# Ledger of designs, part 9: VHH binders against DNA primase large subunit PriL (priL)

Target 1, 340 residues: DNA primase large subunit PriL (priL), of Thermoplasma acidophilum (q9hjd1)
Amino acid sequence: MILPDRKQILDRELIRRIADTTISGSGHSDGLSEYASIRKAAFAFVESAVLGDQAYSPIENAELAFIVWILAALDENIITARTIIKARDTVEKQLRLVEHYEDLEEFGSRLGIEISVFGEQIGKDHLYRIGVADFATYASRVTGSKYRLSNQIVREGYVYVDEDVMAKVLREAFVSFMFDTLDQIRKEDAIETIKSVLDDLEKIRESYRKAHNVRMIAGKGDASMFPPCMKEIIKNLESGVNVSHMGRLALASFLHKAGYSEDEIVPYFRNAPDFDENITRYQIKHISGEISGTEYTPPKCETMRSNHLCYMDDDPLCHREWMKHPLTYYEVKRRNRKIR

## First folded at step 1 (VHH)

Design u7 (framework vhh_7ubx_2)
Fold by ESMFold2-Fast, scan of step 1:
Structure u7 (fold): chain B 340 residues (1-340), chain A 118 residues (1-118)
Amino acid sequence: as target 1 above (340 residues)
Amino acid sequence: QVQLVESGGGLVQPGGSLRLSCAASGFTFSTYGMTWVRQAPGKGPEWIATIYSGGRTMRDDSTKGRFTISRDNAKNTLYLQMTSLKPEDTALYYCARDSWIEGYFDSRGPGTQVTVSS
């Protein structure tokens, strides 16, 4: 199973060796075969995530480490999100198949989370104890009343949970670990370290482009169909420019209403200077009505103009007398697409 | 029952400084994100900064170098420290409890007037 290890993931020399594997230049084929296998599995994992393949794909620490450097070199928010979500689901599956509680304690320890068993221990049906701060941080990201703090046993600053709740908390902590680790790698350093496999990175970009085109044909649409106001907000977020609270609200609510999931929306905010994943996920849940009970729609064009968030330029569709809402722009563009 | 009352505004010369305060009551202040918003005559409201319950802040890029948001949970008070004030900073400044459903906020105070003129 995957056991988080930041030092191993950030071992640049090891990553370079995995990338630089050659048959003609090496003395022993066994080590080359192992590195080539890791590299192949890592690229296959990222490609399957990009294509939306939800099949369980077991990977180990070496594959995970190389995947992180692939993501750093690509520096594409949606590819990163889909890959980390697939890794999260892989980790959850592995955690649920654990035969010894010590493996969950070790996994948590690697993430800086102290877990201990409380009560009677019987096989995999254990009751776990976790600090309330750690629980609150990660459980808030999980959908469902079962995972709310108010539905847990709380005593002396600890929360007592079953294996299902613990697996969900640990998978979310793993997601934070992945993004934190990824953010420690500069894009230029990642490109230099795995420069021998840049052709494989371009294949991933092409696979993503094809998958995105298939989604557009299926009727959901893509970012090219977004109104210029939303494109400007996305551009500023991608460039690391600080975007106003109203601008963030407008984009998150627009993406939600356009059919984007929480996990697909969060990556749009990753490059913001003040990015905090827990706050971002909380706000998206609030907008979606999961926490608040009511959905929020993006502001009307007039409100966008009043807040200096409207960038109509020479776009003819924005200047139509009946164009009053960013969602209307998107629906018109989506409806007018060619279906083959 | 939520009540927010701003103070600290006034007339100040360009380049000057002001510290605004917002006294909160009627809710558990420490558990909510709090926001500062301003509205100049004839213009729509402009978000300035939000500070969350854990102390994390989000700031508008145009003012973040000159304005600092902070909170004192023991006093149920929100602050905005404003430096290097410009004539374009002239506006009614109000604090608000953070809400994404209704735009910037779900509750706001009556505001405190800041006038920057020579």
Scores: ipSAE 0.000, ipTM 0.163, lowest interface PAE 15.2, mean pLDDT 77

Design u8 (framework vhh_7ubx_2)
Fold by ESMFold2-Fast, scan of step 1:
Structure u8 (fold): chain B 340 residues (1-340), chain A 120 residues (1-120)
Amino acid sequence: as target 1 above (340 residues)
Amino acid sequence: QVQLVESGGGLVQPGGSLRLSCAASGFTFDDYAMTWVRQAPGKGPEWIATISSGGSTMRDDSTKGRFTISRDNAKNTLYLQMTSLKPEDTALYYCAKHRYTGWLSYFDYRGPGTQVTVSS
């Protein structure tokens, strides 16, 4: 379990040792498998956060310490924010999995927050007591009325909360701890300390830039460049013909990936027999990942064919052996337009 | 044969809480995604939250933290727990069954709704 430890995180020489460790080194290089494992897990954590991977990644204090120095050396606001948010969510999950209440008291103590267990356990419910000033500071950062002071039990300068509220408060206190600790490390010092792994640091930058460059390069074309399958779906929707669920998913996800906004996508569905604008907008938000957290991808050519949505006809581009995806068709047409 | 019946609405003061229920019958409840939708006077329908057959939830950010969607497959019942209610939450609340198991399916059935009025 992660336990806040600023002294361990700021132990520059320990961080240097972790960075310098090599398993297959020659001569007098550090061959400690534990340090190599910590470094590998730390880089994987930052990369997953940058790529938007929300899967739970259990890490301990040593990995967290090295992550802080990676962030200090990168000095990129978006990378830092995404990584600290992932660490926040990891901490909240770990706090909810503790077997002993003393672990929450210890966690709070390390952040300068006095927490006491108050009341008897009934089933899984527990009451914790926290000072009103600390509660107000951190709970105000959590969205939702359940986490506001006015909705808690307050007595003699203390707030009495359940385990859910306490985990949320502690995760926000942990976020403050992370930013405060990061602010104590100079970029130049971080780069010097982990200079032996600058190649791994550059891989993080490359991963982030590739995602950004793909989005920047994907300037949308026009409907004349759409593959025949998408043109057919559009034609059927415009004429009020009923289009299957798979056809609607295919078109909406295709348009989203092609750079079309929600307001630009909605008109394509207005003539559908079951059209409802608000429901359609919410479904588009699901596809885009705006409210679902997961972006949907349009189906491959093989899936289009198996669902009777493929209209290849005599289009030469659709018949190429490497043509596996409707988006690939669009990309080829768009790139050819730029060259011409 | 498909039937959806909402209940649990009523008059509540600002800051109050309500729990809405939707009793489903005439189909295999476990196999379908279910949604809560509301419609305020003079406004179009507004999506609140969807829950998949597997229990995964998707929710509108404007009500996130105040509203929780859940389901009890053993009872064929969908729930919406509402907390810290505001006058702006006054609306007719409907549950809806998706046509397919997938998220982008249209609703093939919607209940008659239950009225929620938030007023001092």
Scores: ipSAE 0.000, ipTM 0.238, lowest interface PAE 12.8, mean pLDDT 77

Design u9 (framework vhh_7ubx_2)
Fold by ESMFold2-Fast, scan of step 1:
Structure u9 (fold): chain B 340 residues (1-340), chain A 120 residues (1-120)
Amino acid sequence: as target 1 above (340 residues)
Amino acid sequence: QVQLVESGGGLVQPGGSLRLSCAASGFTFSSYWMTWVRQAPGKGPEWIATITSGGSTMRDDSTKGRFTISRDNAKNTLYLQMTSLKPEDTALYYCATEDYGLFSGTYDVRGPGTQVTVSS
């Protein structure tokens, strides 16, 4: 079973030993064989995640620790997101297989979450108690009305949840733990620490390039080059007019594909009536694939039209028979700027 | 308990058509964005299309307008109409839920999938 252990993950010399170990000489020593096995399993896990293989792959703390350093050395947001999502799902499976309450309590404790079994059961289900603040932080990241605070039993600052809800909350807390731990490792330090396996890192990059069509529009233009549909959404957001979820998704995904960073995208949404910076940043991370593992594709012109978000007006470029995508409009305008 | 069950896959000749269904239970289907995802052997999962609670759609250009996502809220069912099928469309097709308010991309609940094989 995986148990959160930041000290073990950040044990640079242990990671170096795992990376440097070779099975050479007169046969296997148990320690050397174990390090080679950990390294092999870690690379297989990352490659599996990159290829989208979601089959349950049981790993332990040592494999997880080495995976984090692989991710730090690669420093590729989508590879990182896909691998952490696979680890999230692995942890959720392991949490659901826990037979003793003490193991669940230990897992939560290592993440700073107080978990206890409620003395009275409501119905036939196992009830767990978790603080409202922890529940609100992590359950809000889970899809589904079942995981909303309004659908839980709340008493004296605690939320009483079944095993399903608890596993979902703990998996999301584990995701935060993984990203926080990864952020503590400098790319240059990771590369130096696992330099003996850089060839294996390049194999991961190659697998990713072949399996995942990751493309960003080269170079950024300014907002004056945006298609009229995106300009209209921006205008409405700036004036505090309510913009549909589809319109906000269209703008955020468009800006992301146009090369805008999270910090560059957030300002566009500040005047929205329901603006919350933390939620907006989380949504941008989902759209970019940073925490979802899958980039959102910005909507085509046909989809913009079907959602009443198309404002072609008298713009001649929008009326070309080959104009099928807002990103194509932006690309054409950006290229025209460079023509002498 | 949220459950999704896909059906409608099978063996089809190149140029043929199939309609996939996804039966949803355990949640208020009409309030959720729904997504189709496929996974070909040896490849990562590929997002195909998302349909919002209101019926608006987003689709991947790689399907070239050959696939249409739709929903029937009265039947709690999601559909994917596939036309002009190619060998490259051979994959296990999954449906998944997305939270209406999150812009999403997180596939929180996924069905077991339905296999589509395109070959002569």
Scores: ipSAE 0.000, ipTM 0.163, lowest interface PAE 13.6, mean pLDDT 76

Design v1 (framework vhh_brivekimig_d4)
Fold by ESMFold2-Fast, scan of step 1:
Structure v1 (fold): chain B 340 residues (1-340), chain A 119 residues (1-119)
Amino acid sequence: as target 1 above (340 residues)
Amino acid sequence: EVQLVESGGGVVQPGGSLRLSCAASGFTFSSYAMSWVRQAPGKGPEWVSSISGSGGSTLYADSVKGRFTISRDNSKNTLYLQMNSLRPEDTALYYCAKDWYGSLEFDYSSQGTLVTVSS
């Protein structure tokens, strides 16, 4: 099973050996065959994630390590997010297959989370104990009333949860671990380390582009139909340029209303200089009404203008007297091809 | 428009008791878990206690367990904190909070209520 191991993931020379190893004929060691297998599984995993394939794909620590370097070299927010989400779901399935509670304790320990088992009397279900701060941090990312603090057994600074809740909490903590580990690898170092497989990286980019086009042809709107204000915010975020809080709120609420899921929205913010995954996910849930109970509407054009986020200079549709909202622009472009 | 108004603080001697109240308005009080958070002079915020929306579950910081009791009256939209066996280290501004776990800092629109434990 996958066990968080930052030292193994960041072992640049091991990654280089995995990338560089070639098999010639049948006269070679098991290690050479294993490295080739790891490379193939890692690329297949990333490609399946990019294509939206939700089927369980078992991977181990070596495959996960190589995947991280693939993501660092690609440096594409959406590919990174889709791959880490697939890894999250893989980890959740593996956590549910553990045979011993000590495996969950070890997994948690490697993520900085202290877990203990209680309720181990014969004929009783196991309950896992986790600190309330850790629970609140990670459970807030999981959709559903079952995962709210108010619906748990709470005693003496600890939350007592069943295996389902614990697996959800640990999978979310694993996501933070993945992004934090990825941030420690410079793009140029990753490219140099796995330069022997750059052609395979380009195949992943092509797979994503093709899958994206197929999804858009299926009738869901796309980024080409976004108003210029939202396109500018996306461009600045992709470039790592600082975007104001209002700009980030405007984009998140716009994407939510346009039908984008939380997992599809988070990647847009990854390169922001002050990015924090927990805060971003909480804000998206708050905007969607999942936590706040009230769905937030994206800012009107007047609000965008007053916050210096309006980029309408050469767009005729933005200058129409009745154009008062970025969502109206998107709906017009998506539904009515007469107004372009 | 969420409004939270704390009251009941004061000066008390070590070993004494105080009862804090928090009057809530602008949201469906019974649907949200509520918390008490305190900030001692020169320190950051410290979580004290939480109670579920129904009142069926309660949680306490180790430092106050056995001495403090959190409760709520959903018919009056009011949260309470009964503080017994007060110690000098309990001296702080006390705030009630909704959505504490997702916030980077307190909503300072409320002034809190000051508790001072001294002779």
Scores: ipSAE 0.000, ipTM 0.112, lowest interface PAE 19.5, mean pLDDT 76

Design v10 (framework vhh_brivekimig_d4)
Fold by ESMFold2-Fast, scan of step 1:
Structure v10 (fold): chain B 340 residues (1-340), chain A 119 residues (1-119)
Amino acid sequence: as target 1 above (340 residues)
Amino acid sequence: EVQLVESGGGVVQPGGSLRLSCAASGFTFSDYYMSWVRQAPGKGPEWVSSISSSGSTILYADSVKGRFTISRDNSKNTLYLQMNSLRPEDTALYYCAREGLSWDAFDISSQGTLVTVSS
């Protein structure tokens, strides 16, 4: 099982030794050297994530440590996001296979989260207790009413949850741990440390560019006329930053109402770390009413604000008393462009 | 390739019952938590129920507690949703979902099965 260990991940001399073991000994013997095996598995993991391969490939702490340095040296947001999301999914699977639930306490403690495990059930199958602040931080990143605070048992600053909710919370905390750890490694230091395998890094970059080339399809209007809320969602998707279900729903329905076709909308989501074209197309068809028979209504400014998706800043148009809808912003900008 | 094929939807009167089925293939079904998610016309997806890999842990949305029963048969790679005392507000396209891969929390089937509760 992957067990988060920042000291091991940041052990530069260990990483250098893993990188430098590029040649196997002469003559046949049982297996490869430990370091060569770790390096091979780490590169295979990153490549599979970049290519969208969802087959379960178990990795251990040493492989995870080397993966972090590969990501630091590559310094490409989309590759980083896709790899960390694949690692998230690997961790979630490993957490769900734990036979002794006390192992979740150890995992949580490594992430700075206090988890108490109870042998007694509280409510319906609630075996775990987590601080409300940690729950609010990480559960908010998971879609579904099941993962909302209002649907949990809350007592004296703690949230009591089942195995499913706990695994989701811990996987999201692990994602934060990975990005925080990655931020501690300078690109120059990573390149110097794994200099012996730069050719393998370039192969990953080329593989990604060929397989996941993003071409923005020209649609009705242009993105310069979009309201700041939609521009922020697009920016986050393009950067491989996780966008909430509500944010994705808001953007897809906005684009549909703005006259964008399914083929014109899909490219906006291609850089999402969890992108699946078939599921994305299905959601767009559902939003448009093609499958459901009823068109999804894009959210009003009030709804965007309540979901923390409103980025008014100092935009004067957003602050007008009559500005109640993102589509109204777009319509006003389009009208002004046609006149001028 | 992960495949989830839903069936069992239809038109029923209020107070009626339906049993939904989901046939899973392309992954080790017994390793995953499974969920039912629904989307009513003009609304976003709503989580309905989840069941653990072994079937020992089961959760329901408050709107369906006492009326719906989720179950699974790991030997047949099949997930079920028994829906009793159906209401007009239960009208939705119902999706079988494996947790963890797409659109945040769920791998949703591309088709779903339509449940319409009307007279």
Scores: ipSAE 0.000, ipTM 0.124, lowest interface PAE 18.8, mean pLDDT 76

Design v2 (framework vhh_brivekimig_d4)
Fold by ESMFold2-Fast, scan of step 1:
Structure v2 (fold): chain B 340 residues (1-340), chain A 120 residues (1-120)
Amino acid sequence: as target 1 above (340 residues)
Amino acid sequence: EVQLVESGGGVVQPGGSLRLSCAASGFTFSDYGMSWVRQAPGKGPEWVSSISGSGSDTLYADSVKGRFTISRDNSKNTLYLQMNSLRPEDTALYYCTTGLYYSDFRLDSSSQGTLVTVSS
């Protein structure tokens, strides 16, 4: 089972060994080396995530570590989001299949969360005790009344939860761990470390391009069809430039309306100087109507202009008298691929 | 399969004391946490107290904290609730059950419970 281990993930020389190890000679009589198997499984996992495959894919710590370096080398927000959500779902399934409750305690410990078994209970109703602060941080990301603080037993700074609630809390803590760990790896260092498998990175990019083109044909479109205002916001976020609250609201609501999921939207904001995953997820849920009950619409062109977020420059489509909304630009581009 | 039998209820004056018992059979008693739940006439079930399988950890509803004490004797497969400083609002049918419950508790037990009446 996956056990969070930042030291192992950031062990650059171990990752290099995994990347560089190959079976030499003309035969395969003794099978795959352990490192070759890890590498193969890691690339298969990322590729399946890119293709939208939600089937359970059991991976262990070594595969997870190599996956993080693949993501760092690719440095593609959507690929990163899809891979981390697949890893999240894999972790949740593994946590629900543990044979020993000590495995959940170890998992939490590695994430900086102290979990205690309440009264050494055994069986389906096994109970855990977790601090209120940790519970509030991670449970707030899970949809459903069953995961709200008001529906738990809370006493003296602790929340008492069953295995289902604990698995949900730990999976969300794991997501934060993944993004925090990934942010510690520079793209150029990742590329140099796994340079021996660049051909496999290109296969991932090709799989992504093919999947993206199929979605475009199916009517969803792609980022090349985004209006200049949204492209500029994305560019500024990716380069770590400060983007106003209205700019972030505009992008998040635009991506939501364009068919992007919460997990696909979050990575766009990770490079913001004031990035906080909890706040970002809360804002996205609010914009989508999940929390607020009202779905937010991206600002009109007039509002974008008044907030200095309009970058129409020489784009002919933006200068049409009837062009009043960024979503209209996107819709027109999807219908008419050759507008320029 | 699982059988729980409550006893020890009765009529008592405000400020009085009662000790409830719950005899368990049909399962390995020491492997399960146990809870006391009460239901006042015309109201839904209210969680009162819980105790871990070993007896090392206890939890109490704010309304009974400092007045009630939950305990267990695993050698006798018996759960207890010592109730002191009883108030009219403690009047309810008391049930024992396995495990811990959330604030949205739903009682599935087929046991009869034990009636506690606190009257002035």
Scores: ipSAE 0.000, ipTM 0.293, lowest interface PAE 13.3, mean pLDDT 78

Design v3 (framework vhh_brivekimig_d4)
Fold by ESMFold2-Fast, scan of step 1:
Structure v3 (fold): chain B 340 residues (1-340), chain A 119 residues (1-119)
Amino acid sequence: as target 1 above (340 residues)
Amino acid sequence: EVQLVESGGGVVQPGGSLRLSCAASGFTFSNYWMSWVRQAPGKGPEWVSSINSGGGSTLYADSVKGRFTISRDNSKNTLYLQMNSLRPEDTALYYCARGYEFLSPGDYSSQGTLVTVSS
């Protein structure tokens, strides 16, 4: 079972050992070393995710940790989003298979969420209790009327939910944990740490290009430099959360102005509910001015805020008095990368 | 439970006007962006216009800008589309949609209201 452990994931020396493990056998071997097995499982997981393989792939904390560093080194937001969604689905499956409620309480506590079980034994019919603020944050990311606050039992600041609702809430909290953990790893540090497996990283990029017949911006860090608002929209699209059309327009116009082609923009929307490639391509052409005659500009920070699409968190650059546009954030990040 | 019922379509000559209405029920109308989406015969859906929850911010497709006006009455849970200077290419089935779902229309009526512009 995966248990969120940021300290283990950020253990650079452990990751280096996993990457550097080689079988230098001059004699008989009974099998792969622990580290070699972890590395192989991690690469297989990422490859399956980018190919759209939805089959359940059980992984443990060590594989998850190495996956995060693969994603940091690749620095490709579509690959990152697809891999984290597959990890989300893996976690949901594992949460539904727990026999002991202490496992769910431990999982939640590691995400900063207090959960409790009410009743003698856990099971599908037993109610779980979670704080209303945590429920509102994560349940709002799940599509379907069953996961709305109005359809739950609420008493004294707590929401009482069944096993299905709890698993969905925890999986969404895990998604936030993954993106937050990934953001703490610098691309150059990841590349240096796993430099012995760079050839395997290129195989991942090639697999995605072949499966989707799309051009990708390979290893240039452009997506990691996106402002938090655009990263949030991308994360929500990939996690199956319904993103408003203002949010979709903001992302499509931002990507177009950032130099992304139609073929490079389309993949961002492929995991959205009710995706239709012809409609998406038509709208991208409309935004670019190819059929409308007028190029659409992405919204300013003020417009993003008024539409509840601004995710500033504690990002220092977003809090600067002169930061008025998502494109300005992107340009500043690009300049800083080139100068440093 | 979300229900959107469009009305106001009909046959008009080029240069004519029509006002479409959408009666919403089953959700808190004043909390959502609302949109108009159209589908011409043999073509895919095309986003037309959107309006924010308070009615103060509006967005339009270039093809209708300056000719169409989107508005809402939150006290009546009703969305409107005033269509002026209608053209043959405006001929389509018009749908009301909850939210600003222009890349994927999302929550909209299956029936719509038919607008035919012909001489």
Scores: ipSAE 0.000, ipTM 0.201, lowest interface PAE 13.0, mean pLDDT 76

Design v4 (framework vhh_brivekimig_d4)
Fold by ESMFold2-Fast, scan of step 1:
Structure v4 (fold): chain B 340 residues (1-340), chain A 119 residues (1-119)
Amino acid sequence: as target 1 above (340 residues)
Amino acid sequence: EVQLVESGGGVVQPGGSLRLSCAASGFTFRSYGMSWVRQAPGKGPEWVSSISSSGSYTLYADSVKGRFTISRDNSKNTLYLQMNSLRPEDTALYYCAKEDIWGYTFDPSSQGTLVTVSS
């Protein structure tokens, strides 16, 4: 299991040993050294994240440490974001597999979060206790009503949660830990420390260039060009009809990725019956990654359908076999309008 | 609010040079990769070049490689594109763009800076 360890990550001598370790011939009978194995796994992890491979890939503390230095040396925000998202998802899976609550307590302790077990829930799950301030800080970054403070048991400054909620909170705290640790490592220092693997860093950049086709979204333009799913959400907000949390996040993230600024997004929500400008601006900052450190990904057509937010009706463009994303609909409509 | 203001375009003869500038504000410029995108009349947008947040890594479209140089000055929150050996097919509106997890988003409703290469 990955355990947050800032001292190990910031151990330049350890990182240099991992980077510099070589074996006399690739077929050496003793196999790969521990350091060479760590280096190989770390580069494989970053490359898989860059290629969009979200399949579970377990990693150990030393591998995570070297991954941070790879990210610092590359100093590419998209590569960093994709890799941290993959690490986040890997950590969440590991946290959900713990059978001993002491492991989860240790994980939290290393992040500065006091957690403890309090009784058993139906289904053999432990009921966990976490401070309300820590819960509020991290749970607000998780989508879904289940993770809201108002839906938890709160007593004497503590929030009592099941394993699912606890795993999500610790996952978000881990993401903050990753970004904070990266901020302590400067690019020039990282390049000097792992200069022996510059060729491997260049391979990551080439993989990113090939896998990440630069997508040109045709900017903001007219709301009449939005896909019917987004138009329906806007219509309901304008009419004062209640729109689900998922629907609001879908619209805000769609507008953000379509090039809309915070000030341009806020007006779409002003007629919502529960509208609060400060809360709305805070949520948009979370979606944009300004506060959370990671951007919220707008949902694909499949996700919209699963959440009963797809209103494709008889729109021919929505029914095309290749139409998989609301942003793609918007881009096609904007391009077609300019040509005609 | 993110603001990007392009400048430095103009009319130049084939073989000439121009340097474009993009003044950035409203975000921590040094923390984001940047790109140049162009759009010729009647054509779709074409990605031209990208630069990492530190300036150490650059990428170029095949059509401009060896002729254009992207650079940045993080102390001035400014992105540059040095264009040498300009050709008529380089004629376009040029936009700068901030990176996101989808690649780069540009807004063609922004004014951009016009580059015209003609004799």
Scores: ipSAE 0.000, ipTM 0.164, lowest interface PAE 16.9, mean pLDDT 77

